VH-VL binders against UPF0659 protein YMR090W. Designs and how they scored, part 7

Target 1, 227 residues: UPF0659 protein YMR090W, of Saccharomyces cerevisiae (q04304)
Amino acid sequence: MSPMKVAVVGASGKVGRLLINQLKANDSFSTPLAIVRTQDQVNYFKNEVGVDASLTDIENASVSEITDAIKAYDAVVFSAGAGGKGMERIFTVDLDGCIKVVEACEKAGIKRFVVVSALKAEDRDFWYNIKGLREYYIAKRSADREVRNSNLDYTILQPGSLELNKGTGLLQPLDKLEEKASVNYSINREDVASFIVESLLHPNATVKKTISLVNGNEPMEKFIQSL
Short names: E, the ipSAE of ESMFold2; O, the ipSAE of OpenDDE; V2, 0.75 times the mean of E and O plus 0.25 times the DockQ between their complexes.

## First folded at step 1 (VH-VL)

Design im6 (framework fv_imsidolimab)
Fold by ESMFold2-Fast, scan of step 1:
Structure im6 (fold): chain C 227 residues (1-227), chain A 123 residues (1-123), chain B 112 residues (1-112)
Amino acid sequence: as target 1 above (227 residues)
Amino acid sequence: QVQLVQSGAEVKKPGASVKVSCKASGYTFTSYYMNWVRQAPRQGLEWMGMINPSGGDTRLNQKFKDRVTMTRDTSTSTVYMELSSLRSEDTAVYYCARDFGYEESGWYYFDYWGQGTLVTVSS
Amino acid sequence: DIVMTQTPLSLSVTPGQPASISCRSSQSLLHSEGKTYFYWYLHKPGQPPQLLIYEVSNRFSGVPDRFSGSGSGTDFTLKISRVEAEDVGVYYCMQSIQLPLTFGGGTKVEIK
């Protein structure tokens, strides 16, 4: 089987960088495409990492420009976010950026789409009164709805609080997630990157699914078998 | 020109609370995390936590979690660190420090620091 | 928590002579992305701390080239090729691969 060609939107972010490295190291994948915002990021991915890179600022790019960037690829991962860069970017990146990439996938004929969202995005009671998270969650919930309404073979990943720790490869089983009662819902960024790779390798288990990602005691391979 | 200007020295009794401010200027306030680090007399640097000025979300050192609150006011570009139930061991200089990390560089390192606020806890 | 151990605790150096400071972490600071989350700070008398070296070996803006950082995994070194009077202070290493962020105990550099 031919290795899968994956384009990563938000490649220069914390999850994106880890994902590019994992995709490059795995023989199931061809050289990935890092879709990035600045020329310095293009130079980094081409010269230091040794992968393909496209200068496509998702905040300002048209659907047509995004379509041209991704048209040669088999799958697209959206791991971009506004971060602490200002509230307007929540609308232009987390919400509209995701929607534009979905539309670009549809125009390019790319079916496989993975998006990094946020834990319990559908549950307004969970996030509506958390100081500083309302606008972010409104954007994530709305983007997730657009993804579900598309004809794409999507996977929506909803990680808990993202940590910079070394990945453990261990997840909290979905049928036991409620046992944590929302008191401990964090996930290492490296584990999110690893689960994106596993999602692309196991489409039958992950296509058309919204999957909560929280660290726990179950090996990732067993977690996927239970999906 | 990046500047972080902290509030003045405080003298508190054991059991009281102290609230230290850090006013930022010369950059986009909501684009950088702000950390709080303290140094007790003749001791090393100790990380207390950080705040995202955009969302107000915080990551706190478990050692201080029950006693420390970090907040910000975007209209004045100011972050605050409040430490409650003060003990003599809390006597220290408290620093705010900006997280340098962009997407192209590492996160959680401090490029600019405030001048420090001495908090003395004594009877 | 990751423990950061600095040696020596103090150094007395004649101006113009070299100095070397070591820092050891209780676990590897290399992340899967290929970056090592390790930093050096200088705390001069009467001044706030300042960043010297980020990600093991990169000098921060304005830091003189007589400062150099090296190392990998768990063992790191800061070298000053020619110590000057303005270099007096306490040097701290820091890791940022895991919360809480932790500092070494510090190495005091003094002029003889």
Scores: ipSAE 0.007, ipTM 0.469, lowest interface PAE 9.2, mean pLDDT 86

Design im7 (framework fv_imsidolimab)
Fold by ESMFold2-Fast, scan of step 1:
Structure im7 (fold): chain C 227 residues (1-227), chain A 123 residues (1-123), chain B 112 residues (1-112)
Amino acid sequence: as target 1 above (227 residues)
Amino acid sequence: QVQLVQSGAEVKKPGASVKVSCKASGYTFTSYYMNWVRQAPRQGLEWMGMINPSGGSTRLNQKFKDRVTMTRDTSTSTVYMELSSLRSEDTAVYYCARSTLWFGESPYGMDVWGQGTLVTVSS
Amino acid sequence: DIVMTQTPLSLSVTPGQPASISCRSSQSLLHSDAKTYFYWYLHKPGQPPQLLIYEVSNRFSGVPDRFSGSGSGTDFTLKISRVEAEDVGVYYCMQSTQYPLTFGGGTKVEIK
């Protein structure tokens, strides 16, 4: 097995930065590509982190421009999001940005695609009445449907509330997800990044899967074995 | 147990150089930037620059660019700040402080600080 | 350089009463990534500075909920709902939106 070349869309985000560092440190991967929106971010990833970087603003870039950026890579991770930005960016980044990257992967002949979505995106009753999240979840649910309808070897990761704590490597078993109360649906950003790496290293367990990520007591290795 | 331990107080003559050390423990040394911040008597805090311990790259405040050098030794988890051509105005407490790896755009800012090193420059 | 201006220079507070500190930047601290890299630090006598608030309004680990940060663009406020003896010191705002990182001039909080 030759080292895998991974392109990360949203590399400048909190999960994306941790992911780039983990990919760079792991001999199973070639130097990753940080896909970013500004020249300062390109300079940071090239000069400070020591990885490849592409100035490709996913909100405004065409499918052809995205395709040109990723065409030399074996796998693409979409970890971009509007976050607390205005409603327009939810549609242009979380929904259309994800769809354009899927189309770019198909055009480039890249099959492996991992997307960071949101916990229980399919369960409208879970998110419909959460103040400030309805539009975000509509976008995530719709993008997830487009990903599932693609011919890609996708993995959809649905993390709970993202925290800045150090990763533990411990996840809540999927068959025990409902034992968590809504306020306990937290996940460390570092563990999301680690799980993306593990997904790329274990395609047999993770391809064509939608996987909820919540802090728990099960080691990541055992969690993957149960998929 | 995250700690930053700095070298002891220094007394220097104008025109000399001073080299202050900051030894990190309790975390992965190469995963955090190290900043240097000083405070002169009756003055505020002043950022001098930062170093990425992984690659050794630095971002320096232009005010000090010609006089300050930041280096690190990954084998001892130690960062060094050397200030040359000392003036009486350089009399200050010098602090090291870590930040997350986002080139000064850390959401946490500088979260762990050393105890400080007093540098006195007589004139 | 972005200039950070703090008011007041000093504040004398009766224990248990609220305190409010202002910080204004010479230009917007909103970064192109839509984040505002703005912080509050407390510098107590004989101790190094300690982080109180990061990214405008987030309390750092272990910081009491009597501390709150707010603001946007160029205008920021730190509020202490009830000042306690251990809150005495000099408060500094800081920005990391643009290099060099710059601090405000400091606001000394003391007990009446």
Scores: ipSAE 0.000, ipTM 0.432, lowest interface PAE 15.1, mean pLDDT 87

Design im8 (framework fv_imsidolimab)
Fold by ESMFold2-Fast, scan of step 1:
Structure im8 (fold): chain C 227 residues (1-227), chain A 124 residues (1-124), chain B 112 residues (1-112)
Amino acid sequence: as target 1 above (227 residues)
Amino acid sequence: QVQLVQSGAEVKKPGASVKVSCKASGYTFTDYYMNWVRQAPRQGLEWMGMINPSGGSTRLNQKFKDRVTMTRDTSTSTVYMELSSLRSEDTAVYYCARDTEYYDSSGLYYFDYWGQGTLVTVSS
Amino acid sequence: DIVMTQTPLSLSVTPGQPASISCRSSQSLLHSEGKTYFYWYLHKPGQPPQLLIYEVSNRFSGVPDRFSGSGSGTDFTLKISRVEAEDVGVYYCMQGTHWPLTFGGGTKVEIK
């Protein structure tokens, strides 16, 4: 039918790069837009990957600049973050960057928004005393609240610890999430990228939802059917 | 492709300061944190701190916090580590090391590429 | 500070034989996030250190598959299935779970 045009904020990140490749390879989608911070990254996506790219530094760009970058797209994915490393960038990227993109989507008339957040962001007891992650989780939790309060058809994805292993397509069922409490809450970055694609293809199952993503034994197809 | 080229060897007297540079090429300088690690003679590796080349924010090892300053110059893609009030035990090879992490909420602290090292000798 | 203890201090290996290096931390390196920030580096003679293994068991790009990492909590192991002449050097473990980042004392690998 009419293939979906997706803009990816944070396209140069590890999840973002995998996502761009999956979107490019899937006939349900038009050529995606890689929203990136530097001219070298623009050149990479245009010349090496063969997709559209926009030089829009989410940390410093205004809402109007972001709106101009995304206005021709059907859906926006926010997969940018500073991790637990830089305090300043946690607030300017993870928190304010996400908020500005939400406002830009509303201004552009774009309804579909997917954000990569963090596992159990709403559960302060889970993250409050994790060394090095408190500020990061405050930002993710606060951004998630802004997303939920928006007029967008949002999907909030809360992945566990991100791994670089090849995706398995297997997730931990949501009703059995706590069975992982005695083991690592890890998730492959490739499976996060795949689940973003599936979220865009299955809006009825994923719109207005907060979904925890953790490695498990349930095929992604069945996981989505249970949402 | 990725290269980190450090300044040459330095000989300093106790109480002096030394400023070591690390020039990056082959990647987008502001996308990766830069760490400083040293190795004293016949000793192991010791982490000194890190800098975000984009904003200039730093995280320093408390052992060095009152003596170490880390800065960067984005126009030359260069990071600097300045150590003041030098002591004989500061005699070491100083390395810059690039973190693999982007601003995408990935994991922490992979030192994927290292400079060649700068020998700093502190003697009277 | 987290103390990282490596054993043995040195290892002399006949070419083609396996080698195993252990690293033990004074506290669990399991982050409450579910992640273990643990790494292996090789410092070859005349070269700067190089990353071998990140986050316990993941091989860095270009690292031969004869290198493998394993472990959890406080106990970690680096294994070389078949030691080659080019593997000579000092191996260091590193933790990133607790500030400041700390390295093990090193294990020197030599060829017999």
Scores: ipSAE 0.000, ipTM 0.448, lowest interface PAE 12.8, mean pLDDT 86

## First folded at step 2 (VH-VL; framework fv_cosibelimab)

Design co7a (from co7 with heavy chain Y104F; at its last look DockQ between E and O 0.12; V2 from the best seeds 0.00; counts 0 for: pae E 6.8 > 2, placed apart)
Fold by OpenDDE, look of step 2:
Structure co7a (fold): chain C 227 residues (1-227), chain A 123 residues (1-123), chain B 112 residues (1-112)
Amino acid sequence: as target 1 above (227 residues)
Amino acid sequence: EVQLVQSGAEVKKPGSSVKVSCKASGGTFSSYAISWVRQAPGQGLEWMGVIIPIFGTANYAQKFQGRVTITADESTSTAYMELSSLRSEDTAVYYCARDEGSYFDTSGPFDYWGQGTLVTVSS
Amino acid sequence: NFMLTQPHSVSESPGKTVTISCTRSSGSIASNYVQWYQQRPGSAPTTVIYEDNQRPSGVPDRFSGSIDSSSNSASLTISGLKTEDEADYYCQSYDSDNHGWVFGGGTKLTVL
């Protein structure tokens, strides 16, 4: 089979950068596309990372512009977020940004879509009374809902808190997720990136699924088999 | 743009306490870790502790445990560092710092720094 | 619990290449990402390298980071040394056991 062409929205983010590197290093994939917001980021990916980049600010770009950027690719990964740059961007990036990318995928005929969301996004009781996170989770929950209502072969990844450690390749089984304390609902960024790759490589196990990601003791391969 | 603005310089007597504030603006506050780092004159950087406001819990370097208290007021987007039982050795510039990160991403680096607060402890 | 050890000072002429080492005392240097900070007199530190070898926006490519597992050390390399590079440099890494950050002792770089 020909290598999969993947476009990564939010490539300049911490998870995105790791993902770009992993995709680049994996023969199952063609050189990925980094969708970024600034010319400096374009230069970085082209000149330093050695991957193609598109100057497409999803916060301000139209669906048509996003479509043009991704139409040549087989799959899209959405790993963008407000990045703490204001509540407004939760709506324009996390929510509407995701929605626009979904619409762009549909318009382009791209079926495979992987999105990075948040742990327990559908559990309103979990996050509703957490001051400072309510808006974030409202956006993530709503974005996820939009994804589920799309005609895309989607995977919604819902990671816990992103940790400082390097990837372990080990996840917490879903049936044992609650064994982790809320403050320990954590996963390394590199492991999130790794699982995105696994999701793309294992569509039968991951398409049209919402998957909570927390580090544990189970190898990703086994984790995937259990889905 | 995220900015951290700290309270002004302090002069304290040995045995007293000092409380330094760090007000964040230009971004979200509750979901990002605020670290406190100090630097004695002519010395290196020393991590003191960290707080994630939404969790309400702080973690401290062992050296300062029992003597430092880090708190956060989400309503004012302000973090505080209180150091008690001050000694001459506590004379330093105290920084608050935060990583750029994203929600639930506190992996660093410390991209945003306060301007520093000089605390002088002298008899 | 570990320490990060840096040389106290290094010096080199403009245009040359200098390397600053950061050695972890226990545990693998590769277990956690290493950051490097530049600090000029009277200023707060600024990031020049994060995640072992990544450069923030605005940091020139003459700054690079590397990890050497055999020596359990990280290195900051500055090529094409400029006068403006004269500063103190600190390595940093996360201590998973103590849930805190550890700084190296710092290295004063003098441009001759």
Scores: ipSAE 0.442, ipTM 0.802, lowest interface PAE 1.7, mean pLDDT 93
Fold by ESMFold2, look of step 2:
Structure co7a (fold): chain C 227 residues (1-227), chain A 123 residues (1-123), chain B 112 residues (1-112)
Amino acid sequence: as target 1 above (227 residues)
Amino acid sequence: EVQLVQSGAEVKKPGSSVKVSCKASGGTFSSYAISWVRQAPGQGLEWMGVIIPIFGTANYAQKFQGRVTITADESTSTAYMELSSLRSEDTAVYYCARDEGSYFDTSGPFDYWGQGTLVTVSS
Amino acid sequence: NFMLTQPHSVSESPGKTVTISCTRSSGSIASNYVQWYQQRPGSAPTTVIYEDNQRPSGVPDRFSGSIDSSSNSASLTISGLKTEDEADYYCQSYDSDNHGWVFGGGTKLTVL
């Protein structure tokens, strides 16, 4: 069985960098592709990390350009985002960037797609009055709906607040998610990256799923077995 | 535009604590993380920790773990940094700054800074 | 933890070009984005470069940032120096392994 070739859109982000390193270190995967926006990042991923890299600005790239960048790969992970750098980029990156990558996957015949979305994106009552995040959640919810309506073997990950602490490998069971409401809905970035890897390795459990990711007390492997 | 306004200067005795406030206006308080950075006289910038107000989670630099507590009050759009067991070496200007990297998956800049709060610790 | 080492001071004449280095002691400088801050006396820092080489709105295009993986360093380059550029400059990057931000020691730029 040939190792899976994964392209990572948003590889220069904090989750993306952790994901690239984890994919490289796992024998089930071939060298991943880092899709980045600067030549310095291309050089970093090629020379320091030792993985393939593509200079492809998702915000401005056509579907055809994205298709050409990913066509040799088996799966695509979308972890790109505007990073709080202007409301317009929420729509051109988080929403339309995601949609263009979905279309590129369909054009290239790539079925496996994992997207990093946001916790409770379907729950408008949760986010509608969170000023400054309303537009972000509109984009994430809309992107998630487009992903669900595609023909891709998708997994939609909805992490809580991304934390800076070292990963624990422990998740909150989905049926106990609301027990965290009085504490917080958070997850370490390293655990998001690890869950992406595990999602790719367990397609029977994760394809066509929308999964809330919050740190808790359940080992990740057991969490996946219950999906 | 986001604006961060900090509480006024304080003079403290060694062994006491100080609590500095950082009130956000413009934008939304819950949409970003707040970091605390200090600068001793004539010295460089030193990161102390961060809070994500929407979720109430704080993370601290190892040097300050156990002495610093960072909190947020969403109803007043205010973050707080409390430093305990003060020493003369804690004399510094304390800044709050928006840390966009914690909710949005970026290595974003500290793009909005408070004006700074001078804390003087003297016997 | 890694350290970010900057020269303590640099100086150059108006109209000339200066480069301020930021060398990472361990691990790769390119593993996380580098930011650059300008701090004028008595003021809070302001961002002049983010994400290695991006300029915020209002920062003149004579400010540029770059990464040199072979020397494990980032650089802030200011061309066409003006006396108003006289300030302290700090680089900053994230330490993913220790989950914290690191600032360089700072560089005092003097425009003679």
Scores: ipSAE 0.025, ipTM 0.581, lowest interface PAE 6.8, mean pLDDT 87
Fold by ESMFold2-Fast, scan of step 4:
Structure co7a (fold): chain C 227 residues (1-227), chain A 123 residues (1-123), chain B 112 residues (1-112)
Amino acid sequence: as target 1 above (227 residues)
Amino acid sequence: EVQLVQSGAEVKKPGSSVKVSCKASGGTFSSYAISWVRQAPGQGLEWMGVIIPIFGTANYAQKFQGRVTITADESTSTAYMELSSLRSEDTAVYYCARDEGSYFDTSGPFDYWGQGTLVTVSS
Amino acid sequence: NFMLTQPHSVSESPGKTVTISCTRSSGSIASNYVQWYQQRPGSAPTTVIYEDNQRPSGVPDRFSGSIDSSSNSASLTISGLKTEDEADYYCQSYDSDNHGWVFGGGTKLTVL
């Protein structure tokens, strides 16, 4: 089969940049598309990284504009870029940006959609009283619900606290997630990027699933086999 | 464009405390981590601690625990580092630096540095 | 907890190549990304390498970073040495166990 064409929304973020590099290096994928907000970022991905890039500001773009950007692609990954850009951008990027991309996928006839969400988004007791996180989690929970209610072949990834540690390829088994409450719910960004790649390569195991990603001792291949 | 601007030089007596400010402009303050790093004359860089303003939580290097307090005021986009029980060995240039970490994450590389604040501790 | 150990000083002639090492005392150097900072007298540090081997915009390609798991060390390599490269260089890595940053002791590079 022909290599998969993947468009990455939020490519300029830390997970997005790692994902673009992994997709470029893997012969199962064609040159990926970096969907970014500024012309400087377009120039970076085209001239320095050597991938395709689209100037499509998810915060301000219409569904039709997003649809045009992604039409030629087989799969779309949404990795939010709003985390460092003010509280109101939680609503315009993390929530509405995700919803617009889902609608654009439906309009373009693209079924495969992977979204990077947040650990325990459905569990209000986990996040309701964490200072500064309530609005963020409301947005993530609501976006996840919209994704689940779509006709897309979605995968919702819910990583714990993101770290710049190098990837280990090792995850915490889902049935042992609560054992990490006494340590912490951390996850390496590189392992999130790797798991997005593995999700795209293993749709039978990951389509229509919400998957918590936390550092552990189980090899990623075995983790996927148990989904 | 992001810029970190620190308060001016201070001269303090042994046993007193000092509070250095770091005002961020040109970007989002609350979601990025701010680290504090000091450098004694002719010595290396020493990490003191970090705060993520949106969480209101700080973490400190073991050497400074009990003496350093890092705080942030989101309304003024300003981070503060207060060091107590000053000794002559605390004479140093103190830097704030933006850690590229955001929500949940304090482990980003430093992308912007303040200009530094010289604190001199002398009798 | 771990320490990062650098040589106190290195020197080399203009046009030559110099390598500065950064050795981790416990745990694998490959477990966490390594950054490198350049500091000239009277100035704040600036990043020359991040995430082991990446260059910020404006840093010339004669600066490169690498990791060697066999020696448990990171290295900063500067080729085609210029007098403007004379500075102190610091490595840095993240201690995930303590949620904090560790700096190496610094290396003074003299170009003569």
Scores: ipSAE 0.175, ipTM 0.656, lowest interface PAE 5.1, mean pLDDT 88
ESMFold2 (binder alone), look of step 2: mean pLDDT 90; pTM 0.926

